# VH-VL binders against Large ribosomal subunit protein uL10m (mRpL10), part 155

Target 1, 224 residues: Large ribosomal subunit protein uL10m (mRpL10), of Drosophila melanogaster (Fruit fly) (q9vpl3)
Amino acid sequence: RGKINIQRPKAPHYERARVVAVTQPKYPELPKAKSCFKTRAERTQQQQENPYNEIIAREVRNWLDHSRLVAFFHLSSITADDIFRVRVQLHKQNLHLKSYGSKIIEQAVKNTRYEAIVPLFHSNHCIVFSPDPEKTAALLRIVRRVPQMVLLGGIVEETMLSRNQLVAYAQMPGLHAVQAQLVQTLSQAPGHLIQQLQAHQNSFVQVLDVHAKNQMNEETPKST

## First folded at step 10 (VH-VL)

Design gb38 (from gb1 with heavy chain S99Q; framework fv_anetumab)
Fold by ESMFold2-Fast, scan of step 10:
Structure gb38 (fold): chain C 224 residues (1-224), chain A 119 residues (1-119), chain B 111 residues (1-111)
Amino acid sequence: as target 1 above (224 residues)
Amino acid sequence: QVELVQSGAEVKKPGESLKISCKGSGYSFTDYWIGWVRQAPGKGLEWMGQIYPGDSDTRYSPSFQGQVTISADKSISTAYLQWSSLKASDTAMYYCATQFYYWGEFDYWGQGTLVTVSS
Amino acid sequence: DIALTQPASVSGSPGQSITISCTGTSSDVGGYNYVSWYQQHPGKAPKLMIYDVSNRPSGVSNRFSGSKSGNTASLTISGLQAEDEADYYCSSYDSYSTPYVFGGGTKLTVL
């Protein structure tokens, strides 16, 4: 027969008293306003966005804390309909495409191990989150056919990885032990990784410049 | 090796029901869309609809919405195309094909199922 | 299959080059680089020859190439061989509600 395990309760008496005293604890309700025009109060509230940004920043931290895969992308101009189809395709693979303002991301990571990623988000960006790191291969396959999304790097099993390291990880799907060891082996000082991610952004810009020049040069031989 | 194996040819009368199958192997069945393509005798290819077996999300061509039902059983890696009441105009070759990208190409095709509906 | 316009037939001699056109609108062929080409021999299932306008799958001869200009995509077959004789279909992404549309098909005859 089985063994009995004695567990020590972690919950403080304070929290238990709070639960007993207050039923149905909930987040503070935001003011409910319905109007055809923004009121002066609503305009003032938009100028003082700090409380709302903190709420969204907590959401971003929750995504970072509970995702075993996080991928960072530069996002070029894309229509709402086109990003929607990409979001749906990603969601089929348990990949969650999110877009947050740079200020919200900075607020979310300010005092965390991820603070160094803030410079990546000064241009248009989006982030893909997943609880399943085995979906990295599916993620990369999907975004290869979305030219508006350019992979910058990411986080796998709490380890910062460059674009090349993510590609290497993606080529070994379904091998949990080997994948975990690869992540540990590929992990380097976070400062050096961030420099690699920024260098990759610069390399991408250079590639775009070369591509644009090549297209202009290729059009020159063609008579009108 | 990716393979799609379809059910055998069917000969039916108008008004009868029919369900044909497409069994996938050699790939992750729940990670690809499966589309159905119709080809009437001597005519071109016509997209009918597609399904994502992982969550049974189904899309239909306006021409086939309400005329057919597409379904899938991921436990046996099989997709289905079904008619409640066949018409003579349903006489055609029916292909199933895999598609990874919702906006992309059909990578692998089944051998086809010939359906003949005549009185 | 009526949404994209292809010529009904095209013909060539062995060793010649031929081009098959596929004309859509600015919302499909012109709006996206998601054009595919399929080859179908009589009594056989279609085979993917080209995807994303100009890319070839593994195992497809480099004699097959694709391009696009405005609302018209083109499949070019160089060094024609007898086994190229088949029907060719183009396809494009259209919209989220109707993601897939075929061309009417082109019968290639190698004389």
Scores: ipSAE 0.674, ipTM 0.845, lowest interface PAE 1.2, mean pLDDT 81

Design gb39 (from gb1 with heavy chain S99H; framework fv_anetumab)
Fold by ESMFold2-Fast, scan of step 10:
Structure gb39 (fold): chain C 224 residues (1-224), chain A 119 residues (1-119), chain B 111 residues (1-111)
Amino acid sequence: as target 1 above (224 residues)
Amino acid sequence: QVELVQSGAEVKKPGESLKISCKGSGYSFTDYWIGWVRQAPGKGLEWMGQIYPGDSDTRYSPSFQGQVTISADKSISTAYLQWSSLKASDTAMYYCATHFYYWGEFDYWGQGTLVTVSS
Amino acid sequence: DIALTQPASVSGSPGQSITISCTGTSSDVGGYNYVSWYQQHPGKAPKLMIYDVSNRPSGVSNRFSGSKSGNTASLTISGLQAEDEADYYCSSYDSYSTPYVFGGGTKLTVL
């Protein structure tokens, strides 16, 4: 409502009708042309405050609050058929693959204990949620055959873990109590996970840059 | 130590019903798909369908949809392949095999069940 | 219904290398890196030899190797031995048959 009123031209209420009728053209084109052009600020304002984004942000918060396993992935270009196949296999293991825009994730985790994850989502990404942390091994087994999904790190039992820590957790079967204690033992001081995940992303970007520069010279090492 | 044990050979007449079994051991039965593969005498392998025992989700080859029923009982780690009415053309060796990935390779195979349908 | 195309037979001598082809379409072999190869001796169940085009399961000899170019996958057996005499089947994920298709099979004869 307020945004509609702000965008709407003010209705004219003061004018000497006789003077206007004599001096002004009957159909001025300038108001029409001007109304067809929206400023960048007006367009940005219309997009920035979409109420639907808050509904989706609440969905993300709900997933975070009710999942004992959350894994973060960089997602390279993947076909609809490939992602469908992966989703079917993940769903069989009670693993739920979700994709959300970076703005929605930022909105969802702002002023929460998970705000530190925002930098992970500056590039293409997806998240896998599960209520069952024992499914971490199954998750990693599935994504080993999906080169488009690169594990960045995750959250297990509300503890933020780096990629290496999550892999270590997955290699330890056993009692729920033992796994929960292991997660706590593997955890590091606040900020270390994000630092490690950002370093991983920087390494990936560096590899892509080197590849782009050497595309014509790229060849597999010859083995004997 | 992963093992699939199938039921014994069957000799049936056309029109009879049949249910053959495949019992899994040495792995998590509900975490793997079980597929059924047919091999007619002197012919190649044909994928018939598969089941995920954890939720009983079934997928069938178009050639076998409506011709057979695949089911599983996770309490006894056993999958089944069933015909309501056998035909002479159903004479074949039937294999069960496990695969972890929906799209993936068959890791372990049963020994096969020979079904002979003749009058 | 639809099967991947394999030669009906191939032959070789002990110590030789042989290659078996498996040709499909862009909806199976050409579209995905999910090609498997199975060995079947007479009267026995098939055994997985290769998965994901070129990977070997534990316990499978390194004499067996796989590759793929376009719509054609290949199984190569080096240092051929008498025990390699068997039927070989390729298989692939198939987006049309959802999810699986087998090749027609190739009989390998070791002289």
Scores: ipSAE 0.579, ipTM 0.790, lowest interface PAE 1.6, mean pLDDT 80

Design gb4 (from ea2 with heavy chain I50H; framework fv_anetumab)
Fold by ESMFold2-Fast, scan of step 10:
Structure gb4 (fold): chain C 224 residues (1-224), chain A 119 residues (1-119), chain B 111 residues (1-111)
Amino acid sequence: as target 1 above (224 residues)
Amino acid sequence: QVELVQSGAEVKKPGESLKISCKGSGYSFTDYWIGWVRQAPGKGLEWMGHIYPGDSDTRYSPSFQGQVTISADKSISTAYLQWSSLKASDTAMYYCATSFYYWGEFDYWGQGTLVTVSS
Amino acid sequence: DIALTQPASVSGSPGQSITISCTGTSSDVGGYNYVSWYQQHPGKAPKLMIYDVSNRPSGVSNRFSGSKSGNTASLTISGLQAEDEADYYCSSYDSYSTPYVFGGGTKLTVL
């Protein structure tokens, strides 16, 4: 689909653009500390990883092409040990947790039907892949115990689904044939689905983040 | 409903072999971990190990590594705990229990199998 | 190597609240929010009362609550009743020597 697949709404009406310009802050945006003050070692490592970008992008395309279930998550701060434990449990259910840089994801999905997912990866993220869409219920059961992972949406049988549609898919037991029909029924026209995923993303993150924080607050914090 | 049914009580002599069973029903047998827990007379619970029947991945407590073998037959939804050579110190109640999570709680328990090793 | 430490016994009168502690290390209780509590009546299999530090399974009385601070998890039973008399065991995920460990158990006596 190429670069033409950007968010579809027209540029703001001239009066709206004028109002927005008047009400917008007139000072420069504050730089993000992490992006502005990287160490020399971090900059060197980032440059050295560039030669392998196409190899990793091909890996991402292979996962997308060979997976009938793809789920997208926002990933909050998590220790290496915690994420490793989650990966082991996911692997038992034929679910494969991967994390890739946003530029690599953009390179992998550029000029494909999935190019519209790129905005989902502008913050810290991870993706779960599986060849088996029946494992959607198991995936959601596992991540319910991982408050650092917040479901944003996914792709089932090459159809983009919002968080709510993916949850609905997971809760309907049935044969693979019935599940394929359900995916077709739940999906909306591609343009409308893409807008729904982008428009409601913030609401999903807020609701799930509040739930995750409430669950964590019911337990004593770990020692620092 | 989820149910774990264990084999009946055993009375054995030291040096004999033994294999006890735990049959699961009412759930997806290959999607849950099955653990074995020992309780010596008048003592507390000791985790022995667990198995994931889907791929037979088995983990043992260091105290029981090499002392017992845990296995499962997914075709009949049954897990096993076996000894090649019993000792008097193996006298205990043995429970099987199931957990969806590798790191998680045992939400369903068998009724227990009493093993008595006498000389 | 490391087992979770519980008091051998605790006692209370009907209607009172009691608390049972479970102390481990940073590799188990202190490092993870995967603490469970089990109730065992004499001659019976254990029953799960609490999981993930503070969550109750369906059918468990709201008189049972769990918490954790540092390396110590606690089970609190409010409005103590005669049928609460049992042995109580904590358990935790352990990342170092064994993936799962039990506490030594606490005998609760009512009245």
Scores: ipSAE 0.576, ipTM 0.780, lowest interface PAE 1.4, mean pLDDT 80

Design gb41 (from gb1 with heavy chain F100L; framework fv_anetumab)
Fold by ESMFold2-Fast, scan of step 10:
Structure gb41 (fold): chain C 224 residues (1-224), chain A 119 residues (1-119), chain B 111 residues (1-111)
Amino acid sequence: as target 1 above (224 residues)
Amino acid sequence: QVELVQSGAEVKKPGESLKISCKGSGYSFTDYWIGWVRQAPGKGLEWMGQIYPGDSDTRYSPSFQGQVTISADKSISTAYLQWSSLKASDTAMYYCATSLYYWGEFDYWGQGTLVTVSS
Amino acid sequence: DIALTQPASVSGSPGQSITISCTGTSSDVGGYNYVSWYQQHPGKAPKLMIYDVSNRPSGVSNRFSGSKSGNTASLTISGLQAEDEADYYCSSYDSYSTPYVFGGGTKLTVL
């Protein structure tokens, strides 16, 4: 009898609404929206708002300072849906895909140990950050399925590595000492590695340019 | 070697609850998605949903959302598919399969669990 | 939700080539290069034959090939053998139902 509310049966309705709310599908929560940063940064470059740009540059510096793995990619045309699914899978491995305007990257790395990488970002690009260098193998497996992302190189434990050196690092046993020694053995003077990364970047840009021109002969311009 | 071993065949009555299992071995259980695929007698494959055991993130097909529960126990490398109340229409072969990517192919499959629901 | 469209059956003779189609929309087959093909023999679990439209897993015969044009993916089996007699299913990433959808399946008969 006490269970029946003659006036207003609020309890059953409220409880059902609450259950529905807590049992509803949960979409993965990603780091800051990807397209928002790229599109807004590009649009607002004509309306220079120094405080906003400096806040984003500080975010980039924070990622660089707290990441033991940083990987640099050339990014070809990719849909919002495609990059969203890639971002979800990367996030499962504690890998954080970020896209920033070239000027913001330049501002972020100016007067830092990473300033030498600025030339890599003159073309369309993205960066993957992780505090866990053990995830390099997972990163490479995921990116092999994403033809729009072409690995240029990266930084592992503050050491510049080429594409091939990152692959070698990923294939090492789970012994941290062995991996650290390999990184030291494979590493070269920063100038030499940066020259290799820039050459590979230019080569990939040329290959992609030829591919894009060939596709324009097959498809209408509006579709790409 | 990668292997998925599923629990044995089940015969149940409508209204009963059921939980079937899929045990993974030979790979990093928390680094792969485990999906559940249904095949009614003489019919095609239907993707029901999948779970990422590392954080229990679960995705369901709209047709199976609310009809079943997918879960995983990473301490024993086992994924589960559960019904609170079985229906005769749940009679089917149920496969578990693993995928490295949430959008990707299922590269390794369990042997299947036959569930028969009849009065 | 709409499953991907496959012909119910296809048949061929030993040594011939056959093609199985898989038709979707721009939200699945047409929009992405994540089409897979599975082979299922009676009483057995499916086996992955093709992934990412045209790639073969190790151990899969080069008689099996995949392609895609617009909203239609195709599996081609050349040099048909008796062992190829099975059910074949396509699948794709699906941005609408996210993340996965199967085709209705095709029974291949080798006569």
Scores: ipSAE 0.165, ipTM 0.580, lowest interface PAE 3.9, mean pLDDT 78

Design gb42 (from gb1 with heavy chain F100M; framework fv_anetumab)
Fold by ESMFold2-Fast, scan of step 10:
Structure gb42 (fold): chain C 224 residues (1-224), chain A 119 residues (1-119), chain B 111 residues (1-111)
Amino acid sequence: as target 1 above (224 residues)
Amino acid sequence: QVELVQSGAEVKKPGESLKISCKGSGYSFTDYWIGWVRQAPGKGLEWMGQIYPGDSDTRYSPSFQGQVTISADKSISTAYLQWSSLKASDTAMYYCATSMYYWGEFDYWGQGTLVTVSS
Amino acid sequence: DIALTQPASVSGSPGQSITISCTGTSSDVGGYNYVSWYQQHPGKAPKLMIYDVSNRPSGVSNRFSGSKSGNTASLTISGLQAEDEADYYCSSYDSYSTPYVFGGGTKLTVL
């Protein structure tokens, strides 16, 4: 069996779209005849201003605003069946695995306190959201069984944490006050923390690139 | 400390019903799967199924689907394995065990419940 | 059901090393890194010795190690001791026939 036969109802996207449509400006686009000249920059900007992307970006912002735990992962090649199993197990712990394009994430976090995370998503990625930061330990235990998902860092109680800081946080069970104090202590230098998260992503990507190139070189047939 | 305490040994006749229990303590009962593993006399381990108490999601081995019922009562942190009509072939040691993942290892095991079914 | 193949018995002397094999298919051992090993002494419940092919739980001796090559996982016990005499079972996630499957078990005798 390559597929788990579990049916999940789709989110009620139609009602969300209707609410967005009602709140949109009365004139969503300027009615102009087709121009015989538009610069490449204008066409590129027009393509980037996709109304559908704004709906998804608002969904991402709602996840960020509603979640007390957000974890960022690099995602290597994984089968649909395997990621579905991971998603099911995470959901039982109130952990919600989401995958969004890098441009949508950039659009979602633009002009927010989380804008600096954008570089983490220039490679294949996924994000886990939860309203419950005490589930960090459960998240890390589940993900250790999924070698295709590599923890890059996260946000706990609106504070950016590196991979090592998230692991430390996960080992502190119990009192909310102690956990909140730990988070604040670990996050004393936000600039350096973000740099550390970016360095980890870049180092991992570089290692994967070198490994892939070495494997390609090894696959080259020897002269015969 | 994580502990699973199972009900005592049972001696039954074919056709009788039976419900054995597994009580968890020292961990979050609703955050772990509880599996049931059978071991016939002198034989190896055989996975029967497992339940996630938080939402009662239950998975069965095809060999045991329809033969047994697995359930859990999260208010008393207890999982159950039940037969509506026992057969002599149900004679075995039954273990409960916890797992973080439905596809993963069983970290902690109960002491086992011996079920003997004979005429 | 038992889908994974283990030798029925293996033996060694104190201080020696032994290896127990566990062979499945690409839908279980070969397809996933979710192989576990359990130790069972007579009349006792099984104890987890290895998970995720090669990882040891806290409190398990470093004399126990696990590995996998293709469809075959292996448990290696170095520096054999009398207390290692037990039955050993492998297990894996199975995507084909059962969601979770055990091997037939191997009796280790320390002579």
Scores: ipSAE 0.063, ipTM 0.572, lowest interface PAE 5.5, mean pLDDT 78

Design gb43 (from gb1 with heavy chain F100W; framework fv_anetumab)
Fold by ESMFold2-Fast, scan of step 10:
Structure gb43 (fold): chain C 224 residues (1-224), chain A 119 residues (1-119), chain B 111 residues (1-111)
Amino acid sequence: as target 1 above (224 residues)
Amino acid sequence: QVELVQSGAEVKKPGESLKISCKGSGYSFTDYWIGWVRQAPGKGLEWMGQIYPGDSDTRYSPSFQGQVTISADKSISTAYLQWSSLKASDTAMYYCATSWYYWGEFDYWGQGTLVTVSS
Amino acid sequence: DIALTQPASVSGSPGQSITISCTGTSSDVGGYNYVSWYQQHPGKAPKLMIYDVSNRPSGVSNRFSGSKSGNTASLTISGLQAEDEADYYCSSYDSYSTPYVFGGGTKLTVL
C-alpha cells in the first residue's frame, strides 16, 4: 500500500466543487449560467466560492513567486493511486505536484508576466513546483516512467522555457553558474517561445485524441 | 562503484532481540530507497519493507508491519532491520537492496545476512 | 502475502531457448510496465537482469529478453549456457497490497 496522506498537496476548493458537479446529473437543466436570474441558493453558493477561489489564486501566485522551477504537464487519464505514487517520489526531490482549474490559474496570472501561459491549461494539466532548479533532471527522470504526464514546458529562474529547452537545461552539469548562463542564453530567444508552448499543448491534445480514437476503433462495424 | 555491505551472520535463541545493518557506499545514500528482502531456507524472496533515508519515510509489507522495525542513520550511510523478540520462523537470509524509485526495481544488492534462530 | 505465479522448474539444453512465465493480476503485472527479473545462483545475492518489462541493465547479456502480454510477463533466455543455471524471480509493482511483490521463483536446470 504505502499511501502517505501527509505528502499529498491540499486539494484546491474548485476540485471538490468540480467532483460534486461531475457526480450531479450531467444536464439537470438548460445552461442557466447565462440566466438573468439566480436563486438565493445559487447566489449564496457563488459568494461562498468566490473568496476561496481568490485564496487559491493567491496560493498559485505564491508558488510561482517562490519557485525557481515550474514545469507544466498535460495529464492523461490517471488513477488516484498512480498520481499518489508519483507525488511520493516527487516530494522526495522537493518537487510539488499541484493541479488547479484553468479559471484559477487565469485569475492568478492575470496582469502578470505569466499571463501567456493560460492557453496551456485548456486541457487536463498539472504543474510541478520546486524552489530548486537543479531538480529538473530528477523531475524528468521521475516522469520518464509516468506516460500519463507529458512535459509542455516550464519556467526556470523566472525564464520561460520550451520542452526542448527544459530538457537541455536538465542535461547541464551541476554547476549553478553554468546552468544560469544556459537559462540566460535560452531566454534571449524571441517571443516565439510562448507560441511554441501553446502549439505543443494543442498538438499533443490532438495526438492524444487521435490515439484514443484509434484505441477505441476495435473494428466493430455496424452490421448494416 | 555502488556497494552495500551487510553485517555478519547471527545465531540467536527465540525471544532475543537483534539488529542487523546494511552500509551503503559509492552513491547518494539519502536519494535511494533501501529495501529489505527475506529468503527462508529453500524458499523464495519476500519483500519486507523499505526506507528513504533522506527523511526516514518507511513502508512495510502487511505481513511484516509490527513484526520488525526498519531504520536508517544517514550520518553513517547505514540502514537497519531489527526485531524486539525473535521467533524460530525468522530463520532466513536477509538482503538489503537499493531502488531510486519508490515503485521500482532493486538495482544493487548486499551480500546477505544469515539469521539462524534455534529452539 | 500472495506471490506472482511462476513454474517451479524449467529445463533446457545448451544452445536452446527457454521461457519462464510470471502471472499476476491487473493490479500488478497486468496494470503496469514495472516488471523486473532477478537471477540468483546458489548462496549468492539476486542480480537484476531485466527491468520495466524488457530493459536490460548494463552488463547483462542480450540473450536475456523480457516481454509482457496481459497479466503474464515472460523472461526468455536464448543460446542457453551452463552458467544460466540458477533460480529466476519476477517482481512487479503492486498497487493494492504492497509496493513490491515477488514471484515464487523458477529453478532453471541446464542439462
Scores: ipSAE 0.619, ipTM 0.820, lowest interface PAE 1.3, mean pLDDT 80

Design gb44 (from gb1 with heavy chain Y101F; framework fv_anetumab)
Fold by ESMFold2-Fast, scan of step 10:
Structure gb44 (fold): chain C 224 residues (1-224), chain A 119 residues (1-119), chain B 111 residues (1-111)
Amino acid sequence: as target 1 above (224 residues)
Amino acid sequence: QVELVQSGAEVKKPGESLKISCKGSGYSFTDYWIGWVRQAPGKGLEWMGQIYPGDSDTRYSPSFQGQVTISADKSISTAYLQWSSLKASDTAMYYCATSFFYWGEFDYWGQGTLVTVSS
Amino acid sequence: DIALTQPASVSGSPGQSITISCTGTSSDVGGYNYVSWYQQHPGKAPKLMIYDVSNRPSGVSNRFSGSKSGNTASLTISGLQAEDEADYYCSSYDSYSTPYVFGGGTKLTVL
């Protein structure tokens, strides 16, 4: 360490640079000093951004890029124990249940082909990822037993599918059927498909709202 | 068609080891849980435990934890139930059964293996 | 471990309806809609009759129906036939003992 500083060329170089800088007459308005001041302001702005969000956003992008099946769900009130057991069963089928904050998802998919999914995550949500699209049938079988998870839609082989299209895909018996579904989906307007995904979520919320209102308007016990 | 074929009846003495088998066919062996259910003579059904052959994840009833070992061999689509040292109280009919769900019903059952432990 | 509570026996005549109860706690029958019913004839393996409280597997007669109220699930058999004479077991997902618990069983006699 110290010996390296004494004997190394960097010590003579550094000392020479300092001597040259000190012996020059006056550096009152050095552009470098102004640049350093602006860099400090930029550094302060960087400190306001949460670097944790970018790390998690990269994780989300990695999941999206390496999954041939991605399914989006509305998640109703569910206990930690219940979701844990669901996660175990999903994991057995190579299905990976993840939840991320809406801001992280928006940051992850901004300026990517996945940007259209952002509106799906403005309410309580979770996502299931898998490298195996043939597991769509297994996924739907599991989710049918978990009423707190409501399927909104998904992405299969990089193609966005509505809830009904995912159900149809899961029931397809052969390669030609899968190819036909892909062609059919690709021919649809992107905005229309996203509206279908949101409509399914809104329809479920509306059904729950109607049920709640019916309970409010009807008192089970009525006086004789 | 889904079929579970269990090994034949066993007659053993207390202290002996035993391993019985359940061979699955007609379904994806690694995608279903295989459970073991005990029925002592004239008694009801008791869930002992279950295994997921795909990763060998095994769950036991508290009553049977440490008393038996459940295992599976994916290469021959066979699940096993094993005792290191049998007791007279282990005399029972043992069924294997499949469930797609960790938390759910057993939809296909083996014919049962009768284990008799007596001196 | 704690088994679900069923009556030891129930009886009925051909053509009648009978109901078998299965009572648990809020951690099993009361907390989840994962109640199943099995039929077992003497010397044979059990057969799944009902799952998820009220659903019938393919091939099970519509004379068999299931329901649940609070901590008690019920199996109802309408139009009783001689072949229905068997032992009936309920089961439920159990968040406490994981994942499965059986009832004590009910012997149905068709007189």
Scores: ipSAE 0.553, ipTM 0.762, lowest interface PAE 1.6, mean pLDDT 80

